# VHH binders against Sushi domain-containing protein 2 (SUSD2), part 2

Target 1, 195 residues: Sushi domain-containing protein 2 (SUSD2), of Homo sapiens (Human) (q9ugt4r445to639)
Amino acid sequence: RLASAFGDPHFVTFDGTNFTFNGRGEYVLLEAALTDLRVQARAQPGTMSNGTETRGTGLTAVAVQEGNSDVVEVRLANRTGGLEVLLNQEVLSFTEQSWMDLKGMFLSVAAGDRVSIMLASGAGLEVSVQGPFLSVSVLLPEKFLTHTHGLLGTLNNDPTDDFTLHSGRVLPPGTSPQELFLFGANWTVHNASSL

## First folded at step 1 (VHH)

Design g10 (framework vhh_6qgx_2)
Fold by ESMFold2-Fast, scan of step 1:
Structure g10 (fold): chain B 195 residues (1-195), chain A 124 residues (1-124)
Amino acid sequence: as target 1 above (195 residues)
Amino acid sequence: QVQLVESGGGLVQAGGSLRLSCAASGFTFSSYGMAWFRRAPGKEREFVAAISWSGDSTFYTDSVKGRFTISRDHAKNTVSLQMNSLRPEDTAVYYCAAHLGYTYTIEESQYDYWGQGTRVTVSA
């Protein structure tokens, strides 16, 4: 099952709901208690190679941890349009190898500035550069059915509850752009929970 | 130097009207979304109304929809809140806030600049 966030930023939930949330800050893309999986993303104005900031916002960093695994962050490098990968807040070098076997995950960097992360549960992330922002895809095995929360929705084959708030309250289908901003803001990361 | 200065608060009877104004200086006003928040006695600060940088889009909390109107004037660098059919529950200090991003938010943390507030008292 695949969910995505890309561009300005457009979101596609695991059940196929499309929406746009142009936030500023750090947000929960996905939480799954089944394996204590957490995926968080930062949304902010982009910085182009000439130093110009974009008018809209998009994803500029994504971080992941599952259970007691290492914490990996993938972010846009200033000016270069390339990616930086951080392991427990320390920048990694891929000069001598294109992959790393980390605690609880496998990490690989492919040609074209693409980072792939495979977690012990079988959950996966793929991060690439699209213009001044990140494109992020999350793949979940079937065992995560009914176990997901966050901006990427509730994976249960029912798109009508994809806009579930942190409290468990559901915003109804046909939610306005203004109310979708409330949904997005409700999934803001707090300091104590930040990766 | 960035400043947001509110005015227009005061005492009014239930059913009456007030117009709040917020004068902005020290930043590119036309690039910022604007909002009004309020803090009632003994309560936390809450969102009231927002207007996009262009002025084309507005959003209101349910309790004020149909009674309050937010607007902006780029020539005067001002955002205004027209409050009609006021209720005692609208009694609060009203704050003007500015956000860079061309989007709405009810989250206080998303706002870059804040005024010091203007007090509105609605008597029964």
Scores: ipSAE 0.000, ipTM 0.105, lowest interface PAE 18.4, mean pLDDT 76

Design g2 (framework vhh_6qgx_2)
Fold by ESMFold2-Fast, scan of step 1:
Structure g2 (fold): chain B 195 residues (1-195), chain A 124 residues (1-124)
Amino acid sequence: as target 1 above (195 residues)
Amino acid sequence: QVQLVESGGGLVQAGGSLRLSCAASGFTFSDYAMAWFRRAPGKEREFVAAISGSGGSTFYTDSVKGRFTISRDHAKNTVSLQMNSLRPEDTAVYYCAAGRSYYTLLDEYEYDYWGQGTRVTVSA
């Protein structure tokens, strides 16, 4: 199953729920205890070609770790205008090869500033540039059914519980725009848990 | 019976600091995002800073980033705005606001409750 975050940022959960959350900070896109999978994203105003900030926010970095794997971050590189990939906070070079076999993951870079990550569990991420922001897609194999939490929802073939808070409380279907901000803010990452 | 009461405004020289506080009562404080807006003489209200209900997310207008810090204290039901390196253009009446916004914390129409305001004057 596929979930995505892109643009201003627009989110599509694994069960197909659509919503928008204009946050600023770091957020949990996905947690899955099954494999200790963590996907976190940073949302902030974008920088336009003239150097000014956008009015809205979008994703500018995403970081992933599964169990005891390496930690990989993909971020916008304002100096180069493309993507930077960091392995345990060290910038990687792809000048001599387009792929790396890392601890617990396979990573490749394709033409058009696209980064693909495949984790040992079979979970995958694709990251690309969309205007001043990142577009992020997460693919989960069926074994993750009932094992996900975060902004990308609870993968269980039931979209009515996609707005599940960290406490386990579920915001009902037809959640108001006001309640969606509580959902978004509830999945904030702070320093202690940041990748 | 919902009340937002601002304090801490005053006159300060350019380069100085002020701390604004907003005491909230009559609602479940942690369920609401809290924000500061300001209105300069002859201008419309402008967003300054906001903090989410959990305190985990903060938002700032570009002109105050790095100078102002918003924080909240759930035990005291207060939100505070620490204003450093003040400039004459920061002169305004500052308003505390509470809301449950999911679109944008920049939009004043998304806020349900407002304080009466506290005046900040920054001398050149």
Scores: ipSAE 0.000, ipTM 0.097, lowest interface PAE 19.3, mean pLDDT 76

Design g3 (framework vhh_6qgx_2)
Fold by ESMFold2-Fast, scan of step 1:
Structure g3 (fold): chain B 195 residues (1-195), chain A 124 residues (1-124)
Amino acid sequence: as target 1 above (195 residues)
Amino acid sequence: QVQLVESGGGLVQAGGSLRLSCAASGRTFSDYAMAWFRRAPGKEREFVAAITWSGGSTFYTDSVKGRFTISRDHAKNTVSLQMNSLRPEDTAVYYCAAELRYGSDWYSPEFDYWGQGTRVTVSA
């Protein structure tokens, strides 16, 4: 199943719910206890080519770890543009080759600032640059049914519980913009759990 | 007239091989992720394999890893599924699906386009 986050930022959950959340900070996109999968993203105002900040926010970094795998972060390089890939907080170089076989994951970089990550479970991420922000897609095998939570929703073929808080509370039908912001804020990453 | 058309299904004995193909018509799918799903008798649709828009990554459900290989040809606007070491449990109708890479379709979050399916039967 596919879920995505892109633009200013627009989110599409695994069960098909669409929403926008202009957060400022680090957020849990996805947690799945089945394989101890964690996907976290940083949302902040973008930086235009002339150095000014955008009015809205978008994703500027995403980090992933599954079980005891390496921790990989993909982020926008400062003003220089393009992507940086970090392995356990150390910047990687792709001048000699476009791929790496890491602990618990396969990583490849393609033309046009695109990074693909495939995890041992079959979960995958594709990260690319679109303007001042990242576009992130997450693909999960069907074995993850009933095992996900976070901003990308609860994958269970029932979109009515996609706005489930960390506590397990589900937001009411017809969720207001105010409550939708609270849903997003509820999935803030605390430093003890940060990748 | 945008559609996905599967081909290559049929009857095969356990341990045999089949190659499924999906041809997209009416529009190029170079910006789309492509996937295969299947529906076995009495079961719900399940994910089988996917390939990203760039072809840089492939994904498989555990039961087919090492046996099935997904590939795509951007110039021919096709995606293929090579199925080896087939088992009776692989008997199903197989569907090709496509999803826009950047999600400009706000109302089709899973997969934007689906084929009609091709039947695969594996005899013991």
Scores: ipSAE 0.000, ipTM 0.108, lowest interface PAE 18.5, mean pLDDT 75

Design g4 (framework vhh_6qgx_2)
Fold by ESMFold2-Fast, scan of step 1:
Structure g4 (fold): chain B 195 residues (1-195), chain A 124 residues (1-124)
Amino acid sequence: as target 1 above (195 residues)
Amino acid sequence: QVQLVESGGGLVQAGGSLRLSCAASGSTFSSYAMAWFRRAPGKEREFVAAISSSGSTIFYTDSVKGRFTISRDHAKNTVSLQMNSLRPEDTAVYYCAADFRVSYPTTYDEYDYWGQGTRVTVSA
């Protein structure tokens, strides 16, 4: 099952719900207690090549950990574009090789514009650059059915509960764009050191 | 954590304008939803306006919609409430509020961080 976040930022949940949330801060994209999988992203104004900020926000960093695995962060490197990968907060170099076998995950980089992460559970992330922002895709195997929550929704083949709050309360069907303020803000990361 | 300080209150005649400002301290401001509430003499605290962390989603109570404008400045860590076409019934102490996991932006008791309030008096 595939979920994605891209652009300013547009979200597509695992059950296929589309929505937009222009956050400014750090947010939970995905939590799954099944394997203690955590995917968090930072949303902020982008920096254009001329040094000015964009009018809207988008994803500029994403971090992932599963159980006691290494913590990997993928972020926009600098104004020149491209991606920077951090392992437990230390920048990695792919000068000698395009891949790394880490604790609990496999990591590969293609030409500095795409990063793929494969976790021990079979969960996967693909991160690429889309203008001044990141494009993030998350692939979950079927064993995660009924075990997810966060901005990317509840994977259970039922899109009516994709807007589930941290407390477990579900926003009803027909949630307006204004009500997405409740959903998005509710998934704010409390501990900034988790990124 | 975040600390909030309001300013800009005062006395104004009906039809006039005031701009309230709320200054936030702390590096978490950009992650917080911000709101304005008010308490009129002898009444309960009521919701006025709220703005999302990004500034893109805004809520107003019906009685101020079209007259009040909420905005935020991330560089200055401030949220502002521009109040136009003021009415005597807008007389109240105005409070700035912030929270990072707000489930209902109009619900008073869901906000953990509050300013001291700034007084607004609108004469007939």
Scores: ipSAE 0.000, ipTM 0.120, lowest interface PAE 19.4, mean pLDDT 76

Design g5 (framework vhh_6qgx_2)
Fold by ESMFold2-Fast, scan of step 1:
Structure g5 (fold): chain B 195 residues (1-195), chain A 122 residues (1-122)
Amino acid sequence: as target 1 above (195 residues)
Amino acid sequence: QVQLVESGGGLVQAGGSLRLSCAASGFTFDDYAMAWFRRAPGKEREFVAAISWNSGSIFYTDSVKGRFTISRDHAKNTVSLQMNSLRPEDTAVYYCAAKTGYRLTYSSYDYWGQGTRVTVSA
């Protein structure tokens, strides 16, 4: 099952719910206790090549860890709009090879602007550049059914509970833009849990 | 019960060396990144150095690069900071800290020691 976040930023949950949340800060895209999988993203105004900030926000970085794996962050490179990959906060070089075997995950870099991450559980991430922002896709195998929380929703084949707050409370379908902002803000990364 | 216990602080002349040590207990040491922060008189606490849970990633603040070396001993549940070519501006209380996650230069650490004082005189 596939969920995605792209643009300014638009979200598609694992159960197919579409929504927009124009946040500023760091947010939990996905938590899954099954494997202690965490995917976090930063939303902020974009920076154009001339240094000018965009009016809206989008994703500029995403970080992932599963259990006791290495921590990988993929972010927009300043000025160029390309991608940087960080392993436990150290910038990686792919000059000599396009593939890297890390603790609990594999990285692959393609055509300048695309990074693929494959985790031990079979969960996967693809990150690419879309204008001044990142496009992020998360693929989960079926064993994650009923085990997900965060902005990308509760994977259970029922989209009516996709807006589940950190407390477990569900916002109903037809949620207003103001209530969607509450949903997004509720999934803010707390410093103690930051990747 | 979680404990981080620092040792090795003291008074040293400029150009000298000190080795700080932090003994960790009460948590799964190998799951945590370890860091050193410092607080100089009249200033806020600042990042000094960090080492990831597997020792694969090491970070330093620019003012200590080449002079300080962080290391960890997984058998002894200890993190160390070797401080060479010490300068008066390195005078501070040094704190050991532990957290999970990748934002190792941020001050959002889960566990903190009580600190050990380092004084560098001219």
Scores: ipSAE 0.000, ipTM 0.127, lowest interface PAE 16.0, mean pLDDT 78

Design g6 (framework vhh_6qgx_2)
Fold by ESMFold2-Fast, scan of step 1:
Structure g6 (fold): chain B 195 residues (1-195), chain A 122 residues (1-122)
Amino acid sequence: as target 1 above (195 residues)
Amino acid sequence: QVQLVESGGGLVQAGGSLRLSCAASGRTFSTYAMAWFRRAPGKEREFVAAISSGGDYTFYTDSVKGRFTISRDHAKNTVSLQMNSLRPEDTAVYYCAATPYGLEWSTSYDYWGQGTRVTVSA
């Protein structure tokens, strides 16, 4: 099962719901208690080649941890548009190898602008550069059915509950753009909880 | 552009009530969702309540459900928070926030009010 976030940013949930949330801050893309999987993303304005900021926001960083695994962050490098990978907040170098076997995950970098992460559970992430922002895809094996929460939705083959809040309350289908912003804001990560 | 001004904060004893108001001005206020956030001393800012642009949907954090009521008056361009059965734990600075589609509130934006202080004594 595949969910994605790209552009300014456009989201596609695991059950196929499309929406846009132009947030500013850090957000929970995915939480799954089954394996204590956490995927968080940072949304902020992009920087254009002339030095000005974009009007809209997009994803500029994604961080992941599963259980007691290492914490990996993939972020846009300052201005150059390339990717930086951080392991427990320290920048990694891929000059000698294009891959790393880390605690609880396998990580590889392809051709300088794509990072792939495979977690012990079989969950996977693919991160690439799309213009001034990141494009992120998350793949979950079927064992995660009924165990997901966050901006990428509740994976249960029922798109009507994809807008589930922290409290477990569900926003109804046909939710307005303004109310959809409240859904996004509800999944904000505060500094103390940030990966 | 939206300008927000909060009022109604003050000191009240536990079990009491306060009504906060937020006056907004701007050419697109009626299309904005409105929210209340609070920050207690030494703590992070937290979401309290929100109301949709049409007033049809309201959202509350679990700790205030059944005690607080958010409402809006389109004619006066105001959003209000009626706080009942107040507890010492509700002591905080309360901020009004307005949210256009696709944008989040930030302390660096002009879309935050300056805050109004609420103190609930035991």
Scores: ipSAE 0.000, ipTM 0.111, lowest interface PAE 17.9, mean pLDDT 74

Design g7 (framework vhh_6qgx_2)
Fold by ESMFold2-Fast, scan of step 1:
Structure g7 (fold): chain B 195 residues (1-195), chain A 124 residues (1-124)
Amino acid sequence: as target 1 above (195 residues)
Amino acid sequence: QVQLVESGGGLVQAGGSLRLSCAASGFTFSSYAMAWFRRAPGKEREFVAAINSGGGSTFYTDSVKGRFTISRDHAKNTVSLQMNSLRPEDTAVYYCAAGEYYSGSYFLRDYDYWGQGTRVTVSA
């Protein structure tokens, strides 16, 4: 079961709903009480190769924690044009090895500035650079069925409730662009819950 | 040690202009992104503008885009905010900030060093 966020940013939920949300802030991509899984992302304008700010926004950082695991953040490194990986807010080095076995997760860096994170539950993240933004994919095992919330939707084989607000209220199919922005903004990360 | 000292604030009429400056010392200025944040009366601190470590990339909040211009001078270790077509809603204390995230950021937590602030009042 796969969900993704990339580009402008374009989102594809676990149940296959497509939408675009040009946020400016930090947002919950995914939370699941089943394992206390949290995936949060930053959306902001990017920087093009000529130094110009993009008109739209995209993802520039993503952070993950499951239960009592380490907190890992993957973000754009503007100076190098690649990715930086932070472990509990400290920048990691991959000069000696391309992988790390961390508390509650396995982390690896592959050719092409790709970072893969595998969590104890079997949930996984893949992060790569796509133009001035991140491309993020999230893979969930079937045990998460009916246990997900956030911008990547409610995984329950029913796309009609993919726009579920933090309160549990569902925005109906055919949601307008302004209502869709409300959905995105509703999943804003507040200071107390930030990773 | 590390200091960010703002100047240029004051009282101005709606439609007027002000230039804020921030003098930085005690760190490697060229390695840090610089930003301006503001706090209006009764509000929380909000992002205004940022410039990356190299000076080639700038970011603005929508309400100031086209009116404000951020710039930096590596020889003088200064960052400046040129504020044109000022509105009463621009009334706030303006804070200079420095952060290690090279591309610049909209987020308070990406800024390690902060100035004391300079007050800008725009009268109708």
Scores: ipSAE 0.000, ipTM 0.213, lowest interface PAE 13.2, mean pLDDT 78

Design g8 (framework vhh_6qgx_2)
Fold by ESMFold2-Fast, scan of step 1:
Structure g8 (fold): chain B 195 residues (1-195), chain A 123 residues (1-123)
Amino acid sequence: as target 1 above (195 residues)
Amino acid sequence: QVQLVESGGGLVQAGGSLRLSCAASGLTFSSYAMAWFRRAPGKEREFVAAITYSGDSTFYTDSVKGRFTISRDHAKNTVSLQMNSLRPEDTAVYYCAVDRRFGSYYPYEFDYWGQGTRVTVSA
């Protein structure tokens, strides 16, 4: 089951709901108690090639950890325009090989500035560059059915509860743009729990 | 017995500034998200700004980004909205709202609406 976040940023939940949320800060894309999986993303204004900031926001970094695995962050490189991969806050080099076997995950870099992560549970992430922002896709195996929370929704084959707040309260169908903005804000990460 | 009291509204010329305040009583202030909404004459109520219970994150509607700043003072149980570069289109009654449901940011779930404070911006 696939969920995505890209562009301005546009979100597609695991159950197929589409929405846009222009936040500034760090947000929970996905958390799942089943394996203690956490996926967090940073949203901020982009920097264009002429040095100006974009009016809207998009994803500029994504971080993942599952259980007691290593913590991996993929982010836009400030000066090179490509991707940087950090392992427990230290920048990794792919000069001599395009892959790494890490604690609890397999990591590979492909042509076109694409980073793929496969976790021990079978959950996967693919991160690429799209203009001044990241494009992120998350793939979950069937065993995660009924075990997900966050901006990418509740994976249960029922899209009517995709806008579930951290408290467990569900926003009704037909939610307005202002209400969707508050839904996004509800999934903000505290600094103490940031990956 | 929860009370929200808004203050700081008034008449100001375009380009001017106003600071709105909302004082909360009858609740543990630090446990609730706070928001400002407004209703212009003849129009629907709209979201303006919100701040999380911790004060770590703030959110704004596009038309006020860069001009308005929301902040909170946990010691005084107040939330404030600093309004700079005011425009005639900002003319409205401004309302303070609190959500007691532990992190809910849904606008129609906000409880304890205050009586509002009127802001008039002349051309």
Scores: ipSAE 0.000, ipTM 0.110, lowest interface PAE 19.0, mean pLDDT 75

Design g9 (framework vhh_6qgx_2)
Fold by ESMFold2-Fast, scan of step 1:
Structure g9 (fold): chain B 195 residues (1-195), chain A 123 residues (1-123)
Amino acid sequence: as target 1 above (195 residues)
Amino acid sequence: QVQLVESGGGLVQAGGSLRLSCAASGRTFSEYAMAWFRRAPGKEREFVAAISRSGGSTFYTDSVKGRFTISRDHAKNTVSLQMNSLRPEDTAVYYCAAEPLYSYWGDSEYDYWGQGTRVTVSA
């Protein structure tokens, strides 16, 4: 099942709910206890070519770990406008080959500044550049049904519980833009849990 | 396209019960989340209850929680609202609504509405 985050950032949950959340900080996109899968993203204002900050925010980095795998971060490079990939906080080079077989994951870089990550569980992540921000897609196999939490929703074939807070409380249909911002803020990453 | 027809409204004494039904036509009923809204005279429509497309999740406005139960029957293409312990303030026209699978935001996002069924609760 596919979930995405892109642009200002616009989110599409695993069950197909669409929403926009202009956060500033680090957020849990996905956590799943089934395999101890964690996907976190950083949202920041964009910078236009004239040096002015954008009104909205977008994703500028995403990090993933599953169980005791390596920690991989994909982020926008300040100078080149392309992507940087970090393995356990060290920048990787893809000059000599376009792929790496890492602990608990397979990683590849394709034309057009696209990074693909496949985890041992079969979960996948695709990261690309869209304007001044990242576009992120997460693919989960069906074994994750009923095991997901975070901004990308509760994967259970039921979109009405996609706005589930960290406490387990569900925001009802008709959630206001203000309440939606609180939903996003509720999934903020704290220092002790940051990847 | 789906058509929705409500039934089951009527006059009831405070503390009584009514069951509203919404009959949906078309083979795509199972692809929609369903909700009940109500409108009292001179007021705007307000949310009452909703049920997910799978039937696994239900939501209620605070004023009816514990008194009303929403359910759906995929075989009969129906959504029901069981209303118990009715109060005079529950007096309204009740509307059934359906929305597509890809979004669930509230009444402005619902694509299909029934014509309504009138509920009057006397003190």
Scores: ipSAE 0.000, ipTM 0.124, lowest interface PAE 18.0, mean pLDDT 75

Design m1 (framework vhh_7mjh_2)
Fold by ESMFold2-Fast, scan of step 1:
Structure m1 (fold): chain B 195 residues (1-195), chain A 122 residues (1-122)
Amino acid sequence: as target 1 above (195 residues)
Amino acid sequence: EVQLVESGGGLVQPGGSLRLSCAASGFTFSSYAMSWVRQAPGKGLEWIGRIYTSGSTSYNPSLKSLVTISRDNSKNTLYLQMNSLRAEDTATYYCAKDRYYGSGSYLPFDYWGQGTTVTVSS
């Protein structure tokens, strides 16, 4: 099943719930204990080409690890306007080839503006540039049914529990903007960005 | 039961040095990467660095020249050596256990110590 985050930022959960959360910081998009899959993203104001900040926030980096795999981060490049890929915090070069077979994942880059990651479980990520922000899509095989938590929701074919807090408490349908902000903030990563 | 207990905090003068310790118990210490994280008054959490099971280290680039992380697996103890301390280094310092092996900067920690306070003042 497919979930996504894009723009300033709009989220679509695995069960199809749509919401917006203008966070500032690092957040858990997805945790799945089944394979120890973790997907985390950074949200911050964007910078336009003329140097002005965007009105809202969006995703500027996403990082993934599954079990004991390598850790891959995809982020907006500071100068070029494209993407940078980091392998265990070291910037990778794709000048001589467009793909790498890493520990626990396959990584490919298309013309520097799209990165695809396939994990050993069959889970996948696609990251591209959308204006001053990233567009991130996550694909999960059926075996992840009932095993997901985070901003991208609980994959169980029931959208009424997609706003589940880290504690397991569920915010009801029709959640207020204030409560929706608290849902987003509840999935904050407990580690500061090292950029 | 996993326990992490920090010690070594206190008052230090600007330009001074301090070594913090974290005593770990309740898990196989040598099998997990360990991190130091700090929180200055009124500010968010700031990751300092991580030491892997191999003994290799990864640091926050803004702090790399000021700190050294080490471990002694025979004593189940993690260390943070801090040099050239400034007033802006005043914070509560936490040791944290990585949930997963070989983790990077965005991965969640599963256990934290109670913290030890470092105050840099003349």
Scores: ipSAE 0.000, ipTM 0.105, lowest interface PAE 18.7, mean pLDDT 75

